Miniprotein binders against Pentatricopeptide repeat-containing protein At3g56030, mitochondrial. Designs and how they scored, part 20

Target 1, 310 residues: Pentatricopeptide repeat-containing protein At3g56030, mitochondrial, of Arabidopsis thaliana (Mouse-ear cress) (q9ly43)
Amino acid sequence: STVNPNPTASPGRRTCVEFDNLIFKAGSSGDFEAVRRLLNSRVVNACFNTTATFKFLTNTDSYSSSLEDLRRILPQTDAGYTRKHSYETLIARLCKLGRIDDALVLINDMAIGEFGLSTCVFHPILNTLTKKNRIEEAWRVVELMRSHAIPVDVTSYNYFLTSHCYDGDVAEASRVLRKMEEEEEGVMSPDTRTYDALVLGACKSGRVEAAMAILRRMEEEGLSVLYATHAHVIGEMVESGYYALSVEFVMAYAGKDKRLDEENLGSLASKLIKRKRFKEAKMVLKEMSVRGLRMGDALREFHEKNVLQS
Short names: E, the ipSAE of ESMFold2; O, the ipSAE of OpenDDE; V2, 0.75 times the mean of E and O plus 0.25 times the DockQ between their complexes.

## First folded at step 13 (miniprotein)

Design B38 (from B35 with L13M; at its last look DockQ between E and O 0.75; V2 from the best seeds 0.80)
Fold by ESMFold2, look of step 13:
Structure B38 (fold): chain B 310 residues (1-310), chain A 120 residues (1-120)
Amino acid sequence: as target 1 above (310 residues)
Amino acid sequence: SPEEVEHLLKQAMRRIEKLAEELEQLSKNLGDENLQEAAEDLYMAFWFIYFALLRVRKGDTEKALELIDLAMKYLEEAAKKLQEAQDKTGNEDLSQAADRLKQAAQELRKAISQLREQLS
């Protein structure tokens, strides 16, 4: 959403934002033939669909048949990329609206029309279902993927892992890992999101040493460790009362990435202050100052009052 | 040789997963939260064996050994908790669980031995 829309457009041509605005107006007024024409012409102008393209579709009573009309006109868009991308964009919009059954209707429309189903079309559906803890429904969607010979990828499994680990359900997370290991279509390798989920699960299980070992494996594989992943570990250490270890942890990782150091040391200092661990918090803040790391306003104020004045 | 190590690791993973499920059920039946903690230790061992398996497939024997050693430490933690539950209850299912835990540890020790031979 923050990317520069229409970076390849010629000067003076319509932008992706302009196309989205035209589609919004046409769809809001019920002119779905105009929507169809705009979906075709935007691709000709190198202006691809965005998260705003189907913004006129809402959960209000302003136009009760909008989806029905979209279902009628989408098969009539230009074949190939234009049609596929229009379906993908609309499915993602329906998932954002919480209309999963409608998204599945569009999956069926694509299958019947032979419009080129792919794994990516199912991702927003799986993401929405797992985030809402509708795990059995999410597995039924995986069954649907398999019935269409659509490969289940690591991203798809990561949605389940993240959900299970967020709930602290390391048993179910382990079952997902076994399924990933058993994939017959090829060797499935964990990615950054896989490790992030497992670090969270280890932390929820109270096993900080396991979480740190998983982090070491991420680094050894050359994967970027997410700020969120470090935050899982820092949070668990402080919550479990491992204050000295938490300081050791952030110091062990300090020096590799200055922005990561600012977030990790800053977060730890804030958590230590909240727990009234002022001795440890002062140690962290002194180190931040020595390393030239930026502090948030609250930390800077505490540092000036309690470290520099001491 | 790499295929033999993979077989041993997969066998250990299967045994450990089954044992962890059994300990969760026994925890509910006996009301012993220490058995739940032991099951969670077993799931951590399962995760590190999985990572070790990935390293074996990449030919990274030294890293695989480090990961199996981590798994062994979690099996030891589970064994301690299982022993405490046995001492408290005397339940025969816990004795059988302890035997299965020792079998999983033996499989990992065999994998370690074969991997160390590769380093020679």
Scores: ipSAE 0.798, ipTM 0.940, lowest interface PAE 0.6, mean pLDDT 86
Fold by OpenDDE base, look of step 13:
Structure B38 (fold): chain B 310 residues (1-310), chain A 120 residues (1-120)
Amino acid sequence: as target 1 above (310 residues)
Amino acid sequence: SPEEVEHLLKQAMRRIEKLAEELEQLSKNLGDENLQEAAEDLYMAFWFIYFALLRVRKGDTEKALELIDLAMKYLEEAAKKLQEAQDKTGNEDLSQAADRLKQAAQELRKAISQLREQLS
């Protein structure tokens, strides 16, 4: 009696990518009931929504109808996390599409339905508006948050700060800092992004020493320093003609992260070469070699010709 | 008291911000870039005072002092640029601005004094 072990094929746990693909197909075909079911199912399967989840929604002729259907089915998703997460994901998608007004409509839907409106729901909107330099509108969104008794967090302020600092507008950046300081719900502590923005602002305003001081402060506070933060400083130093200082800077921060070192020293070397600062460039390249850091092809060629053959 | 220091720092921040705005406006009106740079230096001072304020709230008096010293440095730079602009233009409004800058510096000095007393 050969008991054929019926391999109970454990239904293979669908991946996040698989769910996204299924939702894409369903959404593209207009089967929004399937979209609803899939949104429910994916959370049960611990496959969270991604930036691709609502990729079927595009700025095409079907946009309005698809959005209406989505607005219809989202309230029908499982209450709690599934529903909230679905709204958040769709809002992020709308922001990516530049449909800020529609994102705000969904915010209103969440508010009316009490679907768990929170600070993080507004982040994509604030990010998009500030990146587009729609600052006044972004502040109106902040007021909207407050009107719903939603706290404004450091992340929200960082979007404004980053935008102003990117433009080198230290005046408006200072206004944002003042608002952060005056925040009623308690002492708002700056985070890595806050300091990164301020370093950027200092650099863009040509104040490298200030940028360096702020960077040191990040380190003293035990905050993680972003690659971008170093890049801001290096870029401004070279642009301002502080070649020796730029070398000292990258050397001072070298040794903690090989990848970071490769990027910092490599970037600096490239910039120095472009500025015909060959002496300093050679110093940087020599250090890269000594540390066993990977060089890009152009830097390697330069190194071979000018450092090794000299 | 820490509260008094915070008050002084906040007051200094307000004065500096107002002064910076005034210098920006004067820069536009007089066409003097030095005034714009002075304003920017004031904003740097503002930032470091902000950082100092945060440290005071955390009870880190030593670091707060260091940050205020940095702020003072930028105030001095702003003062220098302001003086240069005054020498160049002869504008009386710049003299008033210089006095306001001195007032802000005095507030910071008071804060420094109080913080030093706390360490002692």
Scores: ipSAE 0.846, ipTM 0.942, lowest interface PAE 0.5, mean pLDDT 93
ESMFold2 (binder alone), look of step 13: mean pLDDT 87; pTM 0.879
ESMFold2, look of step 14: ipSAE 0.789; ipTM 0.937
ESMFold2 (binder alone), look of step 14: mean pLDDT 87; pTM 0.875
OpenDDE base, look of step 14: ipSAE 0.846; ipTM 0.942

Design B39 (from B35 with L53K; at its last look DockQ between E and O 0.81; V2 from the best seeds 0.80)
Fold by OpenDDE base, look of step 13:
Structure B39 (fold): chain B 310 residues (1-310), chain A 120 residues (1-120)
Amino acid sequence: as target 1 above (310 residues)
Amino acid sequence: SPEEVEHLLKQALRRIEKLAEELEQLSKNLGDENLQEAAEDLYMAFWFIYFAKLRVRKGDTEKALELIDLAMKYLEEAAKKLQEAQDKTGNEDLSQAADRLKQAAQELRKAISQLREQLS
């Protein structure tokens, strides 16, 4: 009787999702020792924390207690990456919850404990504050970074820049650029987000030509152009009545990415139709058809009625 | 030298920023939207000069020149709007602002000249 050795099922490598679920259960039940163990284990298993890791922490009656427990157990996690990563993840969660003060408390914990405080730890805070237009507070956070000898990177400045540009406040955007310039040479080079923000700012201020020029510079520098960047330009062109120019623009940038083309041309066509610019809309739709681009239902219907039946 | 060009561009940036702020204030005081638009044009010039400085640092003289030319275009637009506001209001402060704008433009022209000499 050949005893078939039961293949020792190699304990299936837990996924990031599985760890998040386990941490959620543990955190929700108040088993923070289990949370600690799981935070350690997941890194060993190459399953990094996600935005869902601390999802059990919510703005409820248990918030304060749970945060206190987390603050207790995080220092007990494995030193180095695990601990640092856990703090970063929790700080991001706190920011999502709008608990900026508590996030700053954790930063202080990291500083005191020397748990690897770095620039990236502050990004969620800066992002949240600037999105909420709490600009002065965001600058105080920057000052806090400096006080800890943490360099302010381009990403940090981009949060401010984006916020101001979103509002069309080119003056404040320029002040941010000046601050970037005043940083040490080589430390502060504008990136995709920088240029995207500036394109947005130019658009919001009604300076379409400037926006186009900045966009060209992005391309010349070999920077990846975001979908949002094109969308800003298209939106402003149509809003400003530059219908022919908008068509030329989308045509000029078409052919590189099918999905991008679908979005750009489709969005433009829709906007043109809404503005009763049917001639230009038909041109765009014809081009979409020729390129085999997918049309939304509304555009397809319009195309069938007005382009194919004409 | 590239350092000299960068210095000129930096001076231009400072002047343009100050001038833009002044125009914004004047716009508020005089209730003239054209001045606000002029200020915005100056900020566009500011951006392109900023980019030009970066290119100068990288040794890309050709692109730096292109960017400064764009900045000059926006300075010219601002100057036009400023003149229109002056014609409308007769305010003497606008004349002073116009002179400052000319000074900024002259600095940029010097930068252009120096950059062109480097290409030759």
Scores: ipSAE 0.814, ipTM 0.927, lowest interface PAE 0.5, mean pLDDT 92
Fold by ESMFold2, look of step 13:
Structure B39 (fold): chain B 310 residues (1-310), chain A 120 residues (1-120)
Amino acid sequence: as target 1 above (310 residues)
Amino acid sequence: SPEEVEHLLKQALRRIEKLAEELEQLSKNLGDENLQEAAEDLYMAFWFIYFAKLRVRKGDTEKALELIDLAMKYLEEAAKKLQEAQDKTGNEDLSQAADRLKQAAQELRKAISQLREQLS
């Protein structure tokens, strides 16, 4: 170990970046015994695996020896959290590389070794497949989960919902909701990500009032509305000609998060100006000024010429 | 009872899903994009009935009624588009689709009635 210059850290304690760098060096040089030891010791040092942990595994090193070596040493890591998290991290890395078949091999390794398969190791596989619109394959992974008695959770269904709603496919999104409604393990409650997907789907379908009603239900559940969700609703309102409603919407949600307010009101003002809706744009800019929200140069110039003259 | 309302909502979910799929197919077969819009209205109704069913299970009768009322509005929008397509074509399959829409609406009206009795 070396002296740690960080004044808030214990002397000699390695950082998560240092562990990732050491693992990268060891893995790149073929020293997989060192990789195994570093995976164990980082947890002792309160450092968990990151997206950088297995970055030495690439598609440019396309022979199977690096993955095969990892498959040999991962069972030899400390049982429990360390081993499970190492598999999770490696599976996520393989998914990032587009190597879904290899990720499924590791799922099978975990099953045979009884290393604690759980729903979370399947999440990056489902996420990758649904984002690539490989929906049929994603449903086969759900069938694989069921064959191992792994619960299919709301997060798993949300990957399907998000993909379908992003494409505006409310039909397929509805079929996913039907599956959620039929879930054998009992009632499955929508969460933030479920509502986000459905708001997007309603917006893509041109049904702004439905999107607003879904947002009201999200608030009734006590769930925080994400910036991306607000942006989708604002965009659809303007595109559909609901200019007065768009102003009302941003005003109703303003006041809790200054950066969110700056993004929502600024974006709306810009969109209204582009559509030549100057009355509505002036209302938004006036409110931004009253609330002390920052404007870009174009909005500031418009505000000075057109609002301060009122 | 709450169990009877959940049963009615579950049946409505199934009818609306099947009907929406039928309208999508008829839209393609007849080349009528207004039927595609009607199918999307039905999917919105499906979403609000799904939420209503969850609220009935939680005992949130007022919120369940609001959601079923929203679903009814989307059924009405779909019915308008279906009627326009039927007026244009006279197609018997559209008449049968209209009958199935009325069945779903009746199930929702029964659910509304029972929920309002619970508030009394």
Scores: ipSAE 0.768, ipTM 0.926, lowest interface PAE 0.7, mean pLDDT 85
ESMFold2 (binder alone), look of step 13: mean pLDDT 86; pTM 0.867

Design B40 (from B35 with Y43S W47S F48S Y50S F51S; at its last look DockQ between E and O 0.02; V2 from the best seeds 0.00; counts 0 for: pae E 21.4 > 1.5, placed apart)
Fold by OpenDDE base, look of step 13:
Parts: C-alpha cells; structure tokens; sequence
Structure B40 (fold): chain B 310 residues (1-310), chain A 120 residues (1-120)
C-alpha cells in the first residue's frame, strides 16, 4: 500500500515580488483574467501592488490593447481597497510612461464608478507634469481635483513650487506659496520639501543670504533639513566663490548628524578640490578626520597625499 | 490622541522623504535600478501616509489605518530592494539607509497601534 505522500504543500504566502512576477507573466501573455484574479488574491494575501505590478504595460504596439483590457478588468476587481489600489497603481504606471491623458481617463473611470478617488492618485500626474514644465496642465489637474471635492495637499503644491524654484522664478514661487496659505481646509503648513524648494530657488537666484535665512527658519520650526537642501547652499557658495563662507557653513551645521556631516563636508571638500582651493579643502578634510567622518576613496587619497604627508 | 498620531505620521513623512532623496541620489551614483525603484516605493509610501494624515484629521480612522498599512508595505518593498542593492554593491551607505527605513516603519507601527486603540 504505497502511501501517496499527499504533499500538503501549505500554499506558502506568496510574496509581493511573486505576485508582481505572476502579474507580469499574465499581463505579458494577454491573460487579463489572470491579472484580475491575481490582483484580488494579492490583497487577500496582504500583498500590495508595487511600482512593478503593471511593469508589463510599456510604450509598445500592445500598449493600447493592454490598457483597454486593464480598463475592462479593473472594475471587476474586488470592490473597495483592491479596486482602488489597482487603479492608483496603474495610474502611477501610466504617469511613469508619460501617458498622462490615459491616466486622466482612468481617473474619470474612478469618478464615474465611485471607486474612491483620493489626493494621492493625482500626485504622480502633478509630479510628471511639473517636471516636464507643463504647468498650466498641472493646474488644470488641480482644478479637476477640486471639482471632485478632493483636497489639494502640500505635496501637490510642492510640485509647482519646486518647478518654479528650479527655474529661478521667484514670482511664480511666491504665488504658489500664497495659494497654499489661502487654502480653506486648514493652515497648510510648509514641509521640508517646501523649504527645500525655497532654498533651491534662492540659490538659483544667487541669493545665498536668503537661502541661509530659510534654513534658519527651518531650524526654528524644528524641520529636518534634507541633504539636498544643504547641497544647494554649498553648491551655490562654491560656485559664487564664497569659499570661506562655505567652510563656515558646513562647520556651523556639523555635529548634529554624522551622515549629514559626511555628505556636506565631503561634498564641499570635493568641490573645493575641483576649484583648486586646496587650503580650504585641507581644512575641511582635517575636520572630517578629527570628527571621525568617513571619506570617500578620492577624498581619502587626497587627504593622505596632501594633509598627512605635509 | 489624534494629535499624537498626526505627529508620528509627520515624522514618518519626513524620514521617508529624506530617505527617498538619498536613495535617488545613491541610485544615480551607483547606477543601481533597485535603488531607483526603492525610491519610487518610498514615494508611494509618502503619498499613502500623506493621505492617511488627511484621513486622521477627518476622523476616518479606518481608512487612515488602511493607508498606513499600505505605506508599511511600500516600506517593506523598498527595504527589500535596498537589501538587494546592498548585496550587489556592498555599499555601507545602503546599510544606513536601511536603518532609517526601519525607523520610519517603527513610527508607522506606533501610529497604527494608537489608531487601533482609538477604534477599540
């Protein structure tokens, strides 16, 4: 009596990666019913969609047909979170592909179907449009949000602000800030990205003093400063020839975050070396050494050759 | 209190934001696609937490929990990608990024715990 070992392979909880791979295979093969089932099963297994979920959708000849099939099956997914999340993920994918119009079509599908539109669904669209300097279109999307009674959040405004600040357009940046202040549903407080954008704008405009003032305000408000924010200031100081000031700046902010210090001092040292400001560079590297900060290989080599051998 | 939850969510947002930027920069420096994808996952987490914050303010605790849970999953995916990148590159900066990600996840877990207590 050959006891057939019934492999009770407990269907091991599929990982998010496994689901993404299965969805990729199904989508790539045109089995959209399988995609639908997998999207449902994913949520039941507490595996959320990722940025890779709809990676099978690409700007190829099959794009239109695949999108049509997706639009057909998404309404058929389990109501509530599964369906909403699937739309959100697909919209994000469409934005990544630069298919903004199609993303807006899906938003309309969600609106008509009452699938639970939210602010976060629009973030990828706003980000993509503002990065492409399609500002007017981005504002139309904001109006679309409002028309659906979807609140416009700080993140949404930050996309505009960042775009204008990157361009050095202080006037438009100021207008965005005013709009943020005028929002009725409460005091929209600037966040770290807001201030980062402002610092960037100040730096792009050659206004180092203004950038420093903004940083001070961030500190007063207890906001954590991004590495990028300090990098903007350091970059502008060096570019403008404020070498001594740049050293003072990084020294003034040193001691609070070792990683930040490593990045700031290291970045500054590298920039100073590129500018042949070896005296200042040596000062920075010496400080890094004294503080026990990690140096990149290039800086370490420079330090060994020029600071330790002298 | 709802205020405490908001505070935790804001802290998590700040951490995630910073981490996303770091990963994006690291991705450029190291040429690793996993880091870029991790940054994208963090961006999704950020969006989810931001939406959760709005829901907390509106008193929609259930939806807020769902969104925070979603954010946690994005963080987990980002962590996996970060680990893969670390395994590939051996870069110590990625280890530090992983620690920061864990801290953000811990803050979200606290927020979840507090919100669940409000529902019981």
Amino acid sequence: as target 1 above (310 residues)
Amino acid sequence: SPEEVEHLLKQALRRIEKLAEELEQLSKNLGDENLQEAAEDLSMAFSSISSALLRVRKGDTEKALELIDLAMKYLEEAAKKLQEAQDKTGNEDLSQAADRLKQAAQELRKAISQLREQLS
Scores: ipSAE 0.012, ipTM 0.270, lowest interface PAE 9.0, mean pLDDT 86
Fold by ESMFold2, look of step 13:
Structure B40 (fold): chain B 310 residues (1-310), chain A 120 residues (1-120)
Amino acid sequence: as target 1 above (310 residues)
Amino acid sequence: SPEEVEHLLKQALRRIEKLAEELEQLSKNLGDENLQEAAEDLSMAFSSISSALLRVRKGDTEKALELIDLAMKYLEEAAKKLQEAQDKTGNEDLSQAADRLKQAAQELRKAISQLREQLS
């Protein structure tokens, strides 16, 4: 979650990586008083915890005892940001290890201690469960959030949407959208990640027309279309045999961002060549050349032998 | 002796720590996901060896052996991923990293041999 500085940083001040390394040594050696002190002192040195801060905690035979020692010392860290961020970082580490039940134990520790439990602490838990298709468990975590009067945000719902849409399950994605609209704690509006997930779902279900309708809705609401959204639509058009439409689609959106144009036209040309749609690929490459767009080596070779030599 | 085993484990920990940092930097520079996974394997090995060191200090030789054997498995996994990254990129720094990993494994094998002798 934090920016990792260059490990060759100047001596004299400790970097975030150096704090993480010291914490790793201390935790691995069983010196949890040193871990506590290092967690406190890194904030004084304007450093934040990273994904590496608790990497000494693993899935070895000793992992249970290391967690119990961490559970003992974390309440003893400096109140406020230091303690809250230490819990958040440890919860994220446990989720990376697949130890969701242990992460939920830490949620309970934060609740009992009144250490500032908030929505962002639940995000790695929801992300992990939805990516592993443990959807019913993820909904139980949402109910746990509600039991602590913690608001469920757009990011939380987007984890569900992304999972369902990646699987092509438009019906379940629609149910999640209805739950978002019914959120009593506030009027929740879809964001770009929400629409990206819906476009993905439509593409995975082979519904090019629905994907295009969703893209038009994004434009009507003034939302920028992301590169990933364009890439999914282009890919589905080619897989569904909409070759001429894919060329028209890319051309209709070309001209706004030269870097995006290079990526979109290049990607489409490559996909058309793989499908042996050489007529359509030549059209795209001619347009790239006319617009002065950069080509990768393979596309340039194809263009020179098949377009310029024609 | 317990003190010699402890010395070997401390040397291995030091080598693995430096190697994990090097692989994370090389992963970032080369954009190779195998190096990122290898660095995680080394972190797992570090944790296992650290736990083994605590068991050696307590005289729990059987548990120490189990933890060192687990660390060797993680080193083997890291070596496989390091070799694949070397095959993909041809980077000579990865060959040097593989040699350092082998040195750490040799220190662990010496520790295993001495601990197994203590059990007999």
Scores: ipSAE 0.000, ipTM 0.154, lowest interface PAE 21.4, mean pLDDT 78
ESMFold2 (binder alone), look of step 13: mean pLDDT 86; pTM 0.858

## First folded at step 14 (miniprotein)

Design B41 (from B38 with L54M K58R; at its last look DockQ between E and O 0.86; V2 from the best seeds 0.83)
Fold by ESMFold2, look of step 14:
Structure B41 (fold): chain B 310 residues (1-310), chain A 120 residues (1-120)
Amino acid sequence: as target 1 above (310 residues)
Amino acid sequence: SPEEVEHLLKQAMRRIEKLAEELEQLSKNLGDENLQEAAEDLYMAFWFIYFALMRVRRGDTEKALELIDLAMKYLEEAAKKLQEAQDKTGNEDLSQAADRLKQAAQELRKAISQLREQLS
């Protein structure tokens, strides 16, 4: 069915994009009272904050003054959802700008004001720090969460797991799993992102069989198997020279999702061609043709020249 | 009992984690990459024991057994690499590490036995 992008607003009334544009204009001109009013007004009109809401805040010569004004007006927004979401959105913006210390100042503002500090406010901070390999700082943020009696959730731990596994650091990933196990029982179970990180880690460790076993466990849980997760396995098999196994893998998973099949077989064929594994590549392309799977231009040219004209 | 199986798996996890850290240190001290590979095998075993523990807590005995069997295979791979390093160097710390690995394997075998009894 077709979703109305703003079902509570009449035609000709402000949309979420229009509210973001008005806030941008007001904030850029220094009219923070207008910013405050627009933050309240948009929620009443079912137009919630977006990743663009605080776009006027940048890393320019005047950026500290803009933050000071936002710190002044945010407590003055309507209590409840409006104020909490405004803080959450601004914290996420500061993290996007790399301004983690400023994001932590807002955490403290929320704590002092008793504005409903929760786990989700910390997520962008942890994500930013772990992606930038600032792991010790990220653990200090976890300790800050604990000092406010804020539970550390599976999403929080997944940021660490993903970072460590991306680097192939299975030792540090294991330490994160131990910490996850030590959390209060019954509140911490692995999810899709947990399994995805561990598949990547096993692949980076050169343990393709372990990666496949973890992927099987992910499927047994009924979790969505991401294309990226399959790509980790396919890529590592080819990198490690397991060409026959890579073909077997994609064939074993083919037949249930045409888009996934096109991505898996197409990616494998391309990788095999680059490695000059033309026999294996022809087998994969023949299978793609038999199944009616769409090929990219380079694969079609190779297929026409080397399979159909043979 | 289910509590005994959880206890055995958690003991094995602690023992394996400590052993993997020791093998990493020995790998650096001795310059033996085989010991680093053995430590990584131990971390894979740790991951599968973690998943097995989650299944035990949910009462999924059959899947827990499959996961412990996977963990055992990685302990065996680590044991092979540890033996090779011992043969090359004669280092007494490696003999002690091998004994600790056998203790972790014994804990897993006890867990397997108890889980199989639950299925009967």
Scores: ipSAE 0.800, ipTM 0.940, lowest interface PAE 0.6, mean pLDDT 86
Fold by OpenDDE base, look of step 14:
Structure B41 (fold): chain B 310 residues (1-310), chain A 120 residues (1-120)
Amino acid sequence: as target 1 above (310 residues)
Amino acid sequence: SPEEVEHLLKQAMRRIEKLAEELEQLSKNLGDENLQEAAEDLYMAFWFIYFALMRVRRGDTEKALELIDLAMKYLEEAAKKLQEAQDKTGNEDLSQAADRLKQAAQELRKAISQLREQLS
């Protein structure tokens, strides 16, 4: 009696991955009517678009024709969320491909068609431009937003702020903060990303004390601290030779999140070992062991050889 | 009034930003790294004033005072570096910059005084 455990895959709800695969096949074969139908169907099945949805669109010879077909069928998708979400997803894909001009064309399509143009539609464009240090172009996109009566949000400003802070350009970062303060559409409050960027900027400018003060303010405001924020501080402390301070820092913030502790202490230990600061590294590794934190293989080996055998 | 404090903080921010830009330019012209560092300290002061402004708007006077105190520390550091540059170069423009820095500090002190009065 071969009990064929045919798992009762409830026949009806396709997964997001399945939809992406079907859209990929349809798009790759040039069946854009199928793409349209699948875009509609996936929303009905509560499967949102992913970064893989338009993966069939690549910088190849078929790019222009495929984009034209997509521009034709997207207006034909179900009105409201489905259509808007499809445009947003495609714009994000175009940004990933470095096709910013084409993304702007789609924004224009949305504007003309009144397909629910909003601030979030511009985020991928701003992110891509600022990451590529195309700052002037990014500001032109902000002006485009304003021309469409779309409010510029904190997220939009954070892309500029992050870019300048990454370069250690505290002057340009300050100009962005001024613009945020002068924003007419209500009181713009800094968020987690704003503070993260400012911590980064302080670190990159060699001002660890300022970075620490900003981080403390972030905590006092009840904002979630990103791993990246701690990493900026740890990195700068080690780079600047503040080895004892770096140990004190990670110890002070330890105990709240085990995963974060594993990352912070592990990262610090690795950096200290690389700098041949073995005394401080041993202290960190000992603390990791006492707290039952997971060590990477390299750290574990070092710990066994230098801490346990001593 | 909270509005008056906000105005003072905004004025201080504008003065500090302008002064920082001037110091950056002077740093390039004179080849003095201390001036660049002073400018960067001013930008740190600017950031903390920005934070203080946000707290004032929320009615958090105590935190606003703490942030302004931090800003004042960075102004003092900038002033020290500026003086060192002046001693080294003898440039008269640096004396004017020092006066502007003092003016910005005075505005912040006025803001502190007003905020303290609100707590009393």
Scores: ipSAE 0.840, ipTM 0.941, lowest interface PAE 0.5, mean pLDDT 93
ESMFold2 (binder alone), look of step 14: mean pLDDT 87; pTM 0.881

